VHH binders against Jacalin-related lectin 10 (JAL10). Designs and how they scored, part 15

Target 1, 292 residues: Jacalin-related lectin 10 (JAL10), of Arabidopsis thaliana (Mouse-ear cress) (q8gwi7)
Amino acid sequence: QKLDAIGGKGGKQWDDGADHDNVAKVYIRGGLEGIQYIKFDYVKDGKTIDASIHGVSGSGFTQTFEIDYQNSEYIVSVDGYYDKSGTMQALEFKTNLKTSEVIGYPKGTTKFSLGGVNGKMVIGFHGSAGKVLNSIGAYLTTAPPTKSQLVGGLTGGEPWDDGSNYDGVKKISVTYISTLIRSINVDYEKDGQVVTRYHGMKNGDTEEFVIDYPNEYLISVEGTYNILPDDNVLVIRSLIFKTSKGRISPTYGFVSGTKFVLESQGNAIVGFYGRDGGAFDAIGVYFSPIPS
Below, E stands for the ipSAE of ESMFold2; O stands for the ipSAE of OpenDDE; V2 stands for 0.75 times the mean of E and O plus 0.25 times the DockQ between their complexes.

## First folded at step 4 (VHH)

Design u4 (framework vhh_8h63_2; at its last look DockQ between E and O 0.62; V2 from the best seeds 0.00; counts 0 for: pae E 7.5 > 2)
Fold by OpenDDE, look of step 5:
Structure u4 (fold): chain B 292 residues (1-292), chain A 120 residues (1-120)
Amino acid sequence: as target 1 above (292 residues)
Amino acid sequence: ELQLVESGGGLVQAGGSLTVSCAASGFTVSSNYMGWSRQAPGKERELVAYIYSGGSTEYADTVKGRFTISRDNAKNTLYLQMNSLKPEDTAMYYCARDSWGYGSTSFDYWGQGTQVTVSG
């Protein structure tokens, strides 16, 4: 998806293209007369690609913004200011994880936002530049799911991973006993079909938490993990689920130990991974942007 | 027949202390996994304290440091000592035997409960 360039009409057209997997680094040189140039390092096939400078280097300051693309960070939007002459004065980059400082001098008369499309990431830029940066546009692609941290017992039991290749979660069945979680069964939605994955021990009390996909999304997994005193193993002791509609599941298990929260603003949980053995040892999730 | 009978509940002021008891019959408390659960009006029943057959104890985060689960072998009785009580501790308190030791995974015997009310 190509987003039109925003800004002035001056300068020569530049286009870095959309044939990238991510953006690794942004270079901006700013001065009192505006942003003098912008440059990007892109990512393609795991390698960093240097792009050309767009603009000119003059007296000013150079500021950089690094994107941790190796840890699934990506640009989601760019905010900026340009003046009446069509000169870009300041830019601010937003990733799925952080926001840059305002780079430049926000003395422009017009504020704009480029991108910010739910479920999309920036993979390239285009625009115009001469003595200064005049305009900036972007190429978008679908943002990939991101993997949460694994919480709980990180070395016990056996690992499992459902992956992130699902559209959403439709139902979670939690099996638990008095003091711990035993298993989770997850019904996923994939291309209009239900896919069920089973993890953990089956013996125990089982309760279901139904999510009204696609009208409702699972957005949060909370709980506790703690060492079993007699076995000296770290396992998940309790779980709570939250949805995009504000529904909260019952507390499953035993609320004891270290608290954890797996959630990501604007994203839904679309997959689970973890570890299990005699008990449910550890849990992690995959996040994907909630469709608009 | 297995039976659990709770007692000791009552009204207590916030910050106060109370001990509830659970007299067991038909089985030996010290040889079983036991727990105290509570249920407040409109809320789900929650496990607050647990004692393993080996004597290890666990507590819910909400009561940790305030409650103590113990047992008297001679009396075949389970206890819950509750200190620094709060209004949110108000609930019906139940003792139960966990069937874990018998290959099952849940509480299989419950008492009738004893009411604990903490006034603010």
Scores: ipSAE 0.803, ipTM 0.945, lowest interface PAE 0.5, mean pLDDT 94
Fold by ESMFold2, look of step 5:
Structure u4 (fold): chain B 292 residues (1-292), chain A 120 residues (1-120)
Amino acid sequence: as target 1 above (292 residues)
Amino acid sequence: ELQLVESGGGLVQAGGSLTVSCAASGFTVSSNYMGWSRQAPGKERELVAYIYSGGSTEYADTVKGRFTISRDNAKNTLYLQMNSLKPEDTAMYYCARDSWGYGSTSFDYWGQGTQVTVSG
């Protein structure tokens, strides 16, 4: 999706295109006359692409803003500030993880926001520039799923990871006993088909929590973890699931120890990862934006 | 025949104390995993206290520090001491044996329960 350039008329049109996977680095110089130049390093197939400087490359100090694209950081929005003469005076970049300094002088200008669309990221820029940057626009694409923190016993058992390449969760079956969680069995939807993944031990009571996908989404996994007496190992002791329609599952297992909540506003859970062995040691999730 | 018989329930004032007992027949309490569960009207049954066969104990957060599970091996009896009682503790209290490592259910034997009602 191409967002029209915003700012003033003037300068020469430039267009870095949309054939990129991410933005790696922003180079920008602000001054009293406005943003003097801007340059972006992009990522394509794991390699950086050094794009053209837009504006004037003169003597002075260039400010940079790094995007940690290898750890799932990406630009979500840019705030811009342009004046009556059509000159871009300041920019501020926001990622899913951090916000840049305001670069330039925003006082006495018109503010706009470029991007900020839920579930979208910036993969390219275009605009106009001459002696200064006059306007800036963006290309958006769907942001990749985000991996939660892993909670529970971080050293026990063996890791497992379903990944995030699923459309959604259709059903979770939880096997538990009076004091702990034994396993989960997750039915995912992928391209109209059910894909089932099982993690843990089969002994215990099994209960199903059915989600009316795609009319309803799994949005939260909550529970507790604690040391199991006599074993001195940290494991998941209880689980609760919540959906986009406000439904809450029964509490599975035994509420004991440290509470955790795995949820992210505006996102659905589309995958699980964790650790298991003789117990269900740890759990984590993948978040993906809920469709508009 | 395996049997669990609860006793000691009743009406108590908020802030009061009560001990409920569970006499077991046909098996040894000290060699088994045992628990106390409660069920309030309109609620699902909730495990509130648990004792492992080796004697370790655990409690639900809602009762921790107020309830104490114990056993008397000579009398083959399980106890639940309930202190600082609240109206929210009003429920039918059940003694149960955990089948730990057997079958698809945790508790395989239940008593009939004893009613605890906390007023005011």
Scores: ipSAE 0.023, ipTM 0.526, lowest interface PAE 7.5, mean pLDDT 87
Fold by ESMFold2-Fast, scan of step 4:
Structure u4 (fold): chain B 292 residues (1-292), chain A 120 residues (1-120)
Amino acid sequence: as target 1 above (292 residues)
Amino acid sequence: ELQLVESGGGLVQAGGSLTVSCAASGFTVSSNYMGWSRQAPGKERELVAYIYSGGSTEYADTVKGRFTISRDNAKNTLYLQMNSLKPEDTAMYYCARDSWGYGSTSFDYWGQGTQVTVSG
């Protein structure tokens, strides 16, 4: 998605394009007459790509803003401030993890925002520049999946991870016994095909929760975990699933101990990870934006 | 033959106490996982009290602090002591043996039940 450049009419048009996986670093030189120069380092196929400088080169203090793209940090939005002459006076960058300083002087300017759309990230920039930056626009794409915290018993059993490279969840089968969860069996969809993943022990009562994907999304996993008497191991005791259509599953297992909720506003669950052994020790999820 | 027989149910006033018992034959209560479940008219069964083979106990939030599960190994009998009874505790109470994941179902054997009616 291409967001139109906002600012003044002036300078020469520039375009870094959208053929990038992420932004690695922003270089900005502010001045009393406006933003004098801007430059971006992009990421493509695991390598950093240097883009062209936009604006005037020369001596002066250059401020930098680094994105930890290797740990799934990305630019969510950019706030810009332009004056009545159409000169960009200040910029502020926001990621999913932090906000930059306001670079430049925003007083007496018109404020605008690029991005800030749930589930999208900035992967490129365009605009116009001469002796100063006159306008700036952005390219958006779908943000990468986000990994939840792991809840439950963090040291028992063996780790497993289905990853986040699925389109959605079609069905969850839960196996439980009187006081705990024993296993889950998840039917994912990927490119029109069902991919099934099973984790845990098969002995117990099994019930299915079917999701009408792609017309309905799994959005929440709620439950409880507690120490199991006799073994003194921490395990998942109950699970409840919720969908984007407001459907709530029955409670599977037995409600005991610490309550948890794994959900993220505007996102669907697209993968599971956890720990299992003789019991289902821990669970976590991957979130991906619900398509608009 | 494997058998569970409940007894001790009856009519009791709200705020009162009652103990129901479950006599087991064909297996040993002290070496098994066992529970008390109840079913009110028109409702599904709910597990209210559970005892692990090692003697640890757990309770549904609806009965915590009011009900106590215990066993007498010499009599091979499971008990549920019910205190501060409420009208909503009115149900058929079932003793059950848990397979602990070694069977095809959570509870592999059920008794015939004993009726508890709380007026108030």
Scores: ipSAE 0.511, ipTM 0.798, lowest interface PAE 1.9, mean pLDDT 89
ESMFold2 (binder alone), look of step 5: mean pLDDT 84; pTM 0.837

Design v12 (from c10 with Y50W; framework vhh_7b18_3; at its last look DockQ between E and O 0.29; V2 from the best seeds 0.00; counts 0 for: pae E 9.8 > 2, framework grips)
Fold by OpenDDE, look of step 5:
Structure v12 (fold): chain B 292 residues (1-292), chain A 119 residues (1-119)
Amino acid sequence: as target 1 above (292 residues)
Amino acid sequence: QVQLVETGGGLVQPGGSLRLSCAASGFTVSSNYMGWARQVPGKGLEWVSWIYSGGSTEYQDSVKGRFTISRDNAKSTVYLQMNSLKPEDTAVYYCARDYRWGSTSFDYWGQGTQVTVSS
């Protein structure tokens, strides 16, 4: 997806293209007269690629913004300010993890926002530049799901991974006994079909937490993990689920030990992974942006 | 026939103490996982403490340092010593057995005993 360049008229057109996997680093040189140039390092096939400078280098300052692409960070949007002459005066980059400082001088300028589309990431830029940066546009692609940390017993039981290739979660069935979680069964939505995954022991009480997909999304997994005394194994002891509509599941299991929360602002849980054995040992999730 | 009977509940002032007893019959207490749960009217059941078959004990964070679960095998009785009681401890307290290898989380529980902490 190509987003039109925003800013003033003038300058020569530049286009870094959309044939990238991510953006690794942004270079901006600014002065009192505006942004003098912008440059990007892109990522392609796991390697960084230097792009050309867009603009000119003059007296001023150079500011850089690094994106931790190796840890699934990506640019979501760019805010900018340009003046009545059509000169870019300041830029601010937002990733899924952080926000840059406002780079430049946003004085007496028109503000705009480039990007900010749910489920999308920036993979390239285009625009115009001469003595200064005049305009900036972007190329978007679908943002990949991100993997949470694994929580609980990290070495016990056997690992499992449902992956992230689902559109959402429709139902979670939790099997538990008084002291711990036995298993979870997850009904996923994928391309209009329901896919069920089973993980853990089946003996125990089972309760269902239904999510009204696509009107509602699972957004949080909360719980506790602790050593099971008699067996001396670290396992998930309790679970709580939360949805985008503010619904909270009952507490399943026994609240004991270390608390954990798996959630990511603006994202939905679209997959699970973990470890299980005689008990439910560990849990992790995949996050994906909630569609607009 | 299996039976659990709770006793020892009552009214106590904040900071006070109570000792609950659960007399169990029909099974061997020391061979089972025994626990205490509490329920406030209109709210869900909250597990408070467990004593495992091996003798290990476990507590909810909210009661750690204040409550102590124990058992007397000879008397087939499980106890919950509750010290430094708070108003938020007010609830009906239930004794229960968890049969881990069954299809249910717990299969036996008592009638409950009311604990009220109020000034």
Scores: ipSAE 0.350, ipTM 0.744, lowest interface PAE 1.3, mean pLDDT 93
Fold by ESMFold2, look of step 5:
Structure v12 (fold): chain B 292 residues (1-292), chain A 119 residues (1-119)
Amino acid sequence: as target 1 above (292 residues)
Amino acid sequence: QVQLVETGGGLVQPGGSLRLSCAASGFTVSSNYMGWARQVPGKGLEWVSWIYSGGSTEYQDSVKGRFTISRDNAKSTVYLQMNSLKPEDTAVYYCARDYRWGSTSFDYWGQGTQVTVSS
C-alpha cells in the first residue's frame, strides 16, 4: 500500500521505492529554515542499502534515528509538521518499540500523521524536495508477527522454536509430574489443517485446554518461574492460558516464584518458542494482530 | 531399593486434623526433594507441599497456613500436619521423592493413604 505524500508543494519528486524489507536508519539535517534533507538506509535480504539524499547535500550536522531491525523493530508512523511556504519544519518517527525525538521546530505549523495503520509497517518512502524537504509519503506492508521476550531459565536446556507461520492455536496440552512441567503439546491451525508440535518429556499427567478457533483466540500466557532449590536452575513452575472470550485455564504446575505475563493488547498468540531439557526451562510466544 | 510408605490417613470431620507420615528407606531423605501430592477424586494429581534437600519448604496456596510439612532425618520420615481440614481436602495422599534429572518413574511413590473429610 502506497500512502500519498503530505506536505507542501514544491521541490522535485523523489521515490526510494518499496522493494525493501525494513528501514535501518533515518538521517535528517535541519535548522531554522526547516528540514534541509532526509536520507534513509533500507534493509534488503539482511543487508543495508544506502538510498539517496533528498534535499541539499551540503556540509553540516545530521541527526539520526536508528531502527533495531534485527530485533523486530520497524517504523509504524511518522508525524510531520509543514508551514505555509511548503517547507517541512519537523518530523517525529514512531516504531513499534519507541518514538524518536521531534526533529526540528514544529511551532506554527500544520501537523499530519503518515501511516499508523494497524498491523502495517513502513518499508519505503517517497516525497518531494529541493532546497528543503517539502513533502513525504510512505509504502506500507503487513508487519511480521512480533516475538515476545523469553521468560524463565535463559541458560538451561536447549532452545526450540515453532515459528509464527500458523493461523492460530487450537489446543494446548500440558504434561507435568512432581515439581516439574514436563512438556507442552500445541495444536496449531494452518490452512484448515491441524499441525502438532511437541516439546519435552512424555511422562506425567496431561491436561488439555481447547480453544474454539477461529471463533476464539489464545491471547495470554501467564505463570511463574523459580529456581529449583539446591539445583540453582531457573525453570517454569506454572502456566495459565487466557482467551479472547475471557476464558481462563486451570493453573498447571506448582505456583512458585516470579510471576510473568506474556500478552499484547489487540494480538493473538500464533506461535511458541522456548527452552527445555530435563525440566521445562523457558517459554516465549509470537503475537499477531487479531483480524477485524 | 527405594521404598516410601504413607500412613496416618482416615475419616475426619470438617475442621479436624490429621498427621500423615512417610517412612522412607533405601536413600538419604535429607539429600532429596521430598513432598506430598494428592489425587483428588475426578481430578488429576495436585502437588501439596515440598521440603527441599536444604530444608526450604513450599506450599500450594490452597493449603498454606493450614498444612505444615516437616521431616525427621534420624527416623527417615517426612510428615504432613493437616489442620482445619475441608471437604475439598478429600484425596489419596502420596509422599514422593523428586529426582532432578533422569527420573520419570512412579516407583518413588508409595501406595498412598486415603484422607476423607465428611459429615
Scores: ipSAE 0.006, ipTM 0.296, lowest interface PAE 9.8, mean pLDDT 84
Fold by ESMFold2-Fast, scan of step 4:
Structure v12 (fold): chain B 292 residues (1-292), chain A 119 residues (1-119)
Amino acid sequence: as target 1 above (292 residues)
Amino acid sequence: QVQLVETGGGLVQPGGSLRLSCAASGFTVSSNYMGWARQVPGKGLEWVSWIYSGGSTEYQDSVKGRFTISRDNAKSTVYLQMNSLKPEDTAVYYCARDYRWGSTSFDYWGQGTQVTVSS
């Protein structure tokens, strides 16, 4: 989807196009008269593509904003600030993982947003520029499943990854002992078929949490992690699951140490990854947009 | 043969104290996770305290500062010192050998001992 450029009609029109997989890096030079310079490095087929500068190179400091595209970071939206003449005075970039500094000076300006549509990402930019940036627009495409941070003990046990190529989660069986989480067993759905993945040790108390997929989605994994006394291993101590219908599971395991929440507004959990060994060491999830 | 035998339960007034004992046989207490769980009449089971292989301890928030778990390795015995007892502490208390990190062995439970806190 092409989003129209917002701002003034001055300057020469430019268009980086939409034939990209992602944006790698943003270069911006602000000034008293407005944003003087903007440049984007794009990604295509795993390689960085050099793009043209937009605006005029001048004296001043160039600020940069880097996107970790190799770890599935992408731009979700851009906030712009333009003055009464339509000159772009400031820009702010938001990814699925972080927000940039406000670059430039929003002096009594009009604010607008490009993007911010659930399930979409920015893959290109267009607009107009002369001595300053006059307008900016964007190209959106469907965002891939996104990978959460990994929480828990990041060096213990062995890594595992179920990936994100599932339609949804139908059931989670948790094996736990009085002090920690021992294992999870996940029933995924893929093309109408159930795919089961098991991680961890089987000995312990086992309880299951059933999700009414596709009428209900798993949206949140909450828990705690802490050092297990005397064994000096950092492990997942407790887990709680939440669904799109507001259902909350019992607390599995023992609440101890650092609390975490793996949740993304408007998204369902479609996969798990982590580390396990003598206990469940670490957990992370993959998110995909919930159908509207 | 693994056995756990609890003693020391009884009737006590609110604010009082009791000491529970768990005599273990058939395994080495110091090589295992040992703990105390309680069953409130008509309700579910709740773990309240643990002592780990190296002697470190943990407690459920509701009993923290009031209960103390300890062990005597020479006597193969685990203790639960219960102070400032409340009516809500009324339950059957079970001593258990829990699963250990890295172990596939099964848990074992004692028969339980009744603690009643009432005026």
Scores: ipSAE 0.500, ipTM 0.792, lowest interface PAE 1.8, mean pLDDT 89
ESMFold2 (binder alone), look of step 5: mean pLDDT 79; pTM 0.794

Design v13 (from c10 with Q60A; framework vhh_7b18_3)
Fold by ESMFold2-Fast, scan of step 4:
Structure v13 (fold): chain B 292 residues (1-292), chain A 119 residues (1-119)
Amino acid sequence: as target 1 above (292 residues)
Amino acid sequence: QVQLVETGGGLVQPGGSLRLSCAASGFTVSSNYMGWARQVPGKGLEWVSYIYSGGSTEYADSVKGRFTISRDNAKSTVYLQMNSLKPEDTAVYYCARDYRWGSTSFDYWGQGTQVTVSS
């Protein structure tokens, strides 16, 4: 999606395009007469690429804003500030993890926002510039899945990761004993095909929680973790699943110890990761925006 | 031949006490996970207490501080002492030998004993 440039009509049009996976770094030089230049380093196929400077490089202090794209940070929106002559005076960048300082001099200007659409990220910029930046616009794409924190016993068992490259969850089969969770078996959908992933021990009672994907999404994993008495292992003791239609699964296992909720507003669970051995030691999820 | 037989249920006033007994045969009580679960009519099963092979105990938040699980190895019996009973404790109570950590053994259940807390 291309968002039109906002600001003044001065300068020459520039366009960095949308053929990027992310933005790596922003370079801005603000001055008393406006933003003197702006430059973006983009990411393509895991590598950073330099783009052209827009405006005049000149001399003076260059402020930078770095995006931790290797840890799934991305620009969500940009706030701009332009004066009555149509000169960009200040910019502020917002990522999914942080907000930049206001770069430049926003006093006496008109404020606007680019982006800020749920589930979208900025992958490119365009606009107009001469001796100063006159206008700025953006290219949006679907944001990548977000990885939750890992909850439970963080040092026991062996790590596993199903990743986030699935369209949705169709079924979860939980194997549990009355005191703890033993295993999880997940049926994912990918391009109309079912992909099954199994983690943990199959000994115990097994129950299935079926999701009516794509009419219904798994949105929440709730549970508890605690030391198992006499065995001295920190494990997932119970699990509960919730869907976008308000369905709640039975409680699997035994409610004991520290409670956790893995849920993100507007997002569905599209993948699982964790640790397992003789029991399910730890669990985490990947979130992706729910389609409208 | 594993058998579990519950006794001690009955009608009691709110605030009263009952002690349930579970007579076990066909296995060694102290070598297994033993627990009490209850089922309220129209609701799912709730596990309320455990005694682990090493003697450690655990309780559901709903009964913590009011219920005490214990065992008598010589009598092959597991007990549930229920104090400060509430109407919400009304259920069929089951004694169970459950799966043990790292075990391929099967769970076994008693027939249940009715506890009714009413005025």
Scores: ipSAE 0.332, ipTM 0.694, lowest interface PAE 2.7, mean pLDDT 88

Design v2 (from c10 with V29F S31K N32Y; framework vhh_7b18_3)
Fold by ESMFold2-Fast, scan of step 4:
Structure v2 (fold): chain B 292 residues (1-292), chain A 119 residues (1-119)
Amino acid sequence: as target 1 above (292 residues)
Amino acid sequence: QVQLVETGGGLVQPGGSLRLSCAASGFTFSKYYMGWARQVPGKGLEWVSYIYSGGSTEYQDSVKGRFTISRDNAKSTVYLQMNSLKPEDTAVYYCARDYRWGSTSFDYWGQGTQVTVSS
């Protein structure tokens, strides 16, 4: 998605395009007359690509803002400040993890925001520049999946992780006994194919919760965890699933102890991770934005 | 060979009490976790209470403070004392031997006993 440039009509148009996976670094020089130049290093196929400077190169202090793209940091939005002539006077960058200093001189300017669309990230920039930056716009794409907190018994059993590289969940089969959850079996969809992942012990009562993907999305996992009496192990005791169509599963297992809810507004669950052994010790999920 | 036989159900007025008994045979009773579940009219199966081999107990929130589970290992019997009964407690109550976590054994259920709270 191309967001129109905001600012003045001066300068020559520039466009770094949208053929990038992420932004790695911002270089920016502010001055009393305006932002003198801006430059971005982009990421493509795991490698950094440096783009052209926009504005004038010369002597002066250049500020930098680094994005930790290797640890899934990305630009969410940019706040800009332009004066009465339309010259860009200051910029501030916000990622999913941090906010930059305000770079430049925002006093007496009009503020705008570029980006900040739920589930989207900035992958490119365009605008106009001459001796100063006159306008700036951005290119947005879908942000990568986010990882929830891990709930339950955090030290028992063995860790497992299905990851987030699936399009959606088609079915969850839960195996449980009267006091706890024993296992889950998840049918994911990836590029039109079903991928099945099984975690935990198979002995118990098994029930299926089918999701009408892609017309319906799994959006919430709710449950409880507690210490097993006499064994003093912390495990998942119950699970409930909810969908984007308002459908709620039966309660699986036994409701006991601390309640948890794993959900994120506007997002679907696209993966699971956790810990298991003789029981299902812990659970977490990956979220991706619901399409359209 | 595993058998669970429930007794003690009946008709009781709201606020009344009943004691359910479950006689077990065909396994080493003292080694197993035992529980009570109920089939509520119009709803699925609901676990009510659980007693572990070491004697610790758990209860669903809806019955906490009103129901007490206990066991007599010498008699291979598990009990459910139900006090302050409500119309919502009307159900068929089942005794169950459940899997121990880390076990490959299956659970077993009794035939059920009817509890009716009315009038």
Scores: ipSAE 0.037, ipTM 0.489, lowest interface PAE 6.7, mean pLDDT 87

Design v3 (from c10 with V29F N32Y Y33W; framework vhh_7b18_3)
Fold by ESMFold2-Fast, scan of step 4:
Structure v3 (fold): chain B 292 residues (1-292), chain A 119 residues (1-119)
Amino acid sequence: as target 1 above (292 residues)
Amino acid sequence: QVQLVETGGGLVQPGGSLRLSCAASGFTFSSYWMGWARQVPGKGLEWVSYIYSGGSTEYQDSVKGRFTISRDNAKSTVYLQMNSLKPEDTAVYYCARDYRWGSTSFDYWGQGTQVTVSS
């Protein structure tokens, strides 16, 4: 998605394009008349790529803003501030983890925002510049899947991880006994094909929760975990699933102990990870943005 | 052969009390987890309370503070003391035997006893 440049109509057009996986670093040089230049370092195939300087090169102090792309940080939005002459006076960058300082002087300017679209990240910039930065626009793409915290018994059983490289969830089969969850079996969709992953013990009552993917998304996993009193093992005791259409599953297992909710607004669950052994010890999920 | 026999059900007014008993035979009672589940007309089976082989107990949120589960290993009996009964507690109550590493949600269960809370 290409977001139109906002600001003044002066200067020469520039365009870094959208052929990047992320932004690594922002370089901005301010001046009395406004932002004198901007430069971005991009990431492509795990490598940092230098892009061209936009504006006037020369002496002056350059401010920088680093994105920790190796720890899944990305730019979600940019706030810009331009004056009555259409000169960009200040910029502020927001990532999924932090907000930059306001670079420049926003007083007496018109504010605008680029990005801030649910589930999208900024991967490129374009605009116009001459002696100063006159306008700035952005390219958006789908943000990468994010990994939830792991809930439940963190040291028992054996770890497993289905990963996040699925398009969606079509069905979850839960096996449970009166006091706890024994296993889950998940039917994922990937490139039009069903991929099934099984985790946990096979003995118990089994119930299915079917999702009408791609017309409906799994968005929430709620449940409880607690120690089995006489065994002193910490396990998942109950699970409840919720969908983007407002459907709520029955409660599987038994509600006991600490409650958890694995949910992220605007995101679907696209993968599971956890720990299992004689019982289902722990659970976590991967989130990916729901298409608009 | 394994048998579970429930007694103590009946008709009671809201705010009243009942004590259910489950007499077990045919197995080593002290080695098993025991529980009470209930079936409300038009709803599925809902477990109510659980007592582990060592005597630890658990309760569904809707009955916490009102119901007390206990066991007498010498008599091979599990009990459910039900206080402050509500119309919503009207159900058939089942005694269930589960084993910690058993293969089903309810390994064995009894015939059930009817509890009716009405005025």
Scores: ipSAE 0.050, ipTM 0.500, lowest interface PAE 5.2, mean pLDDT 87

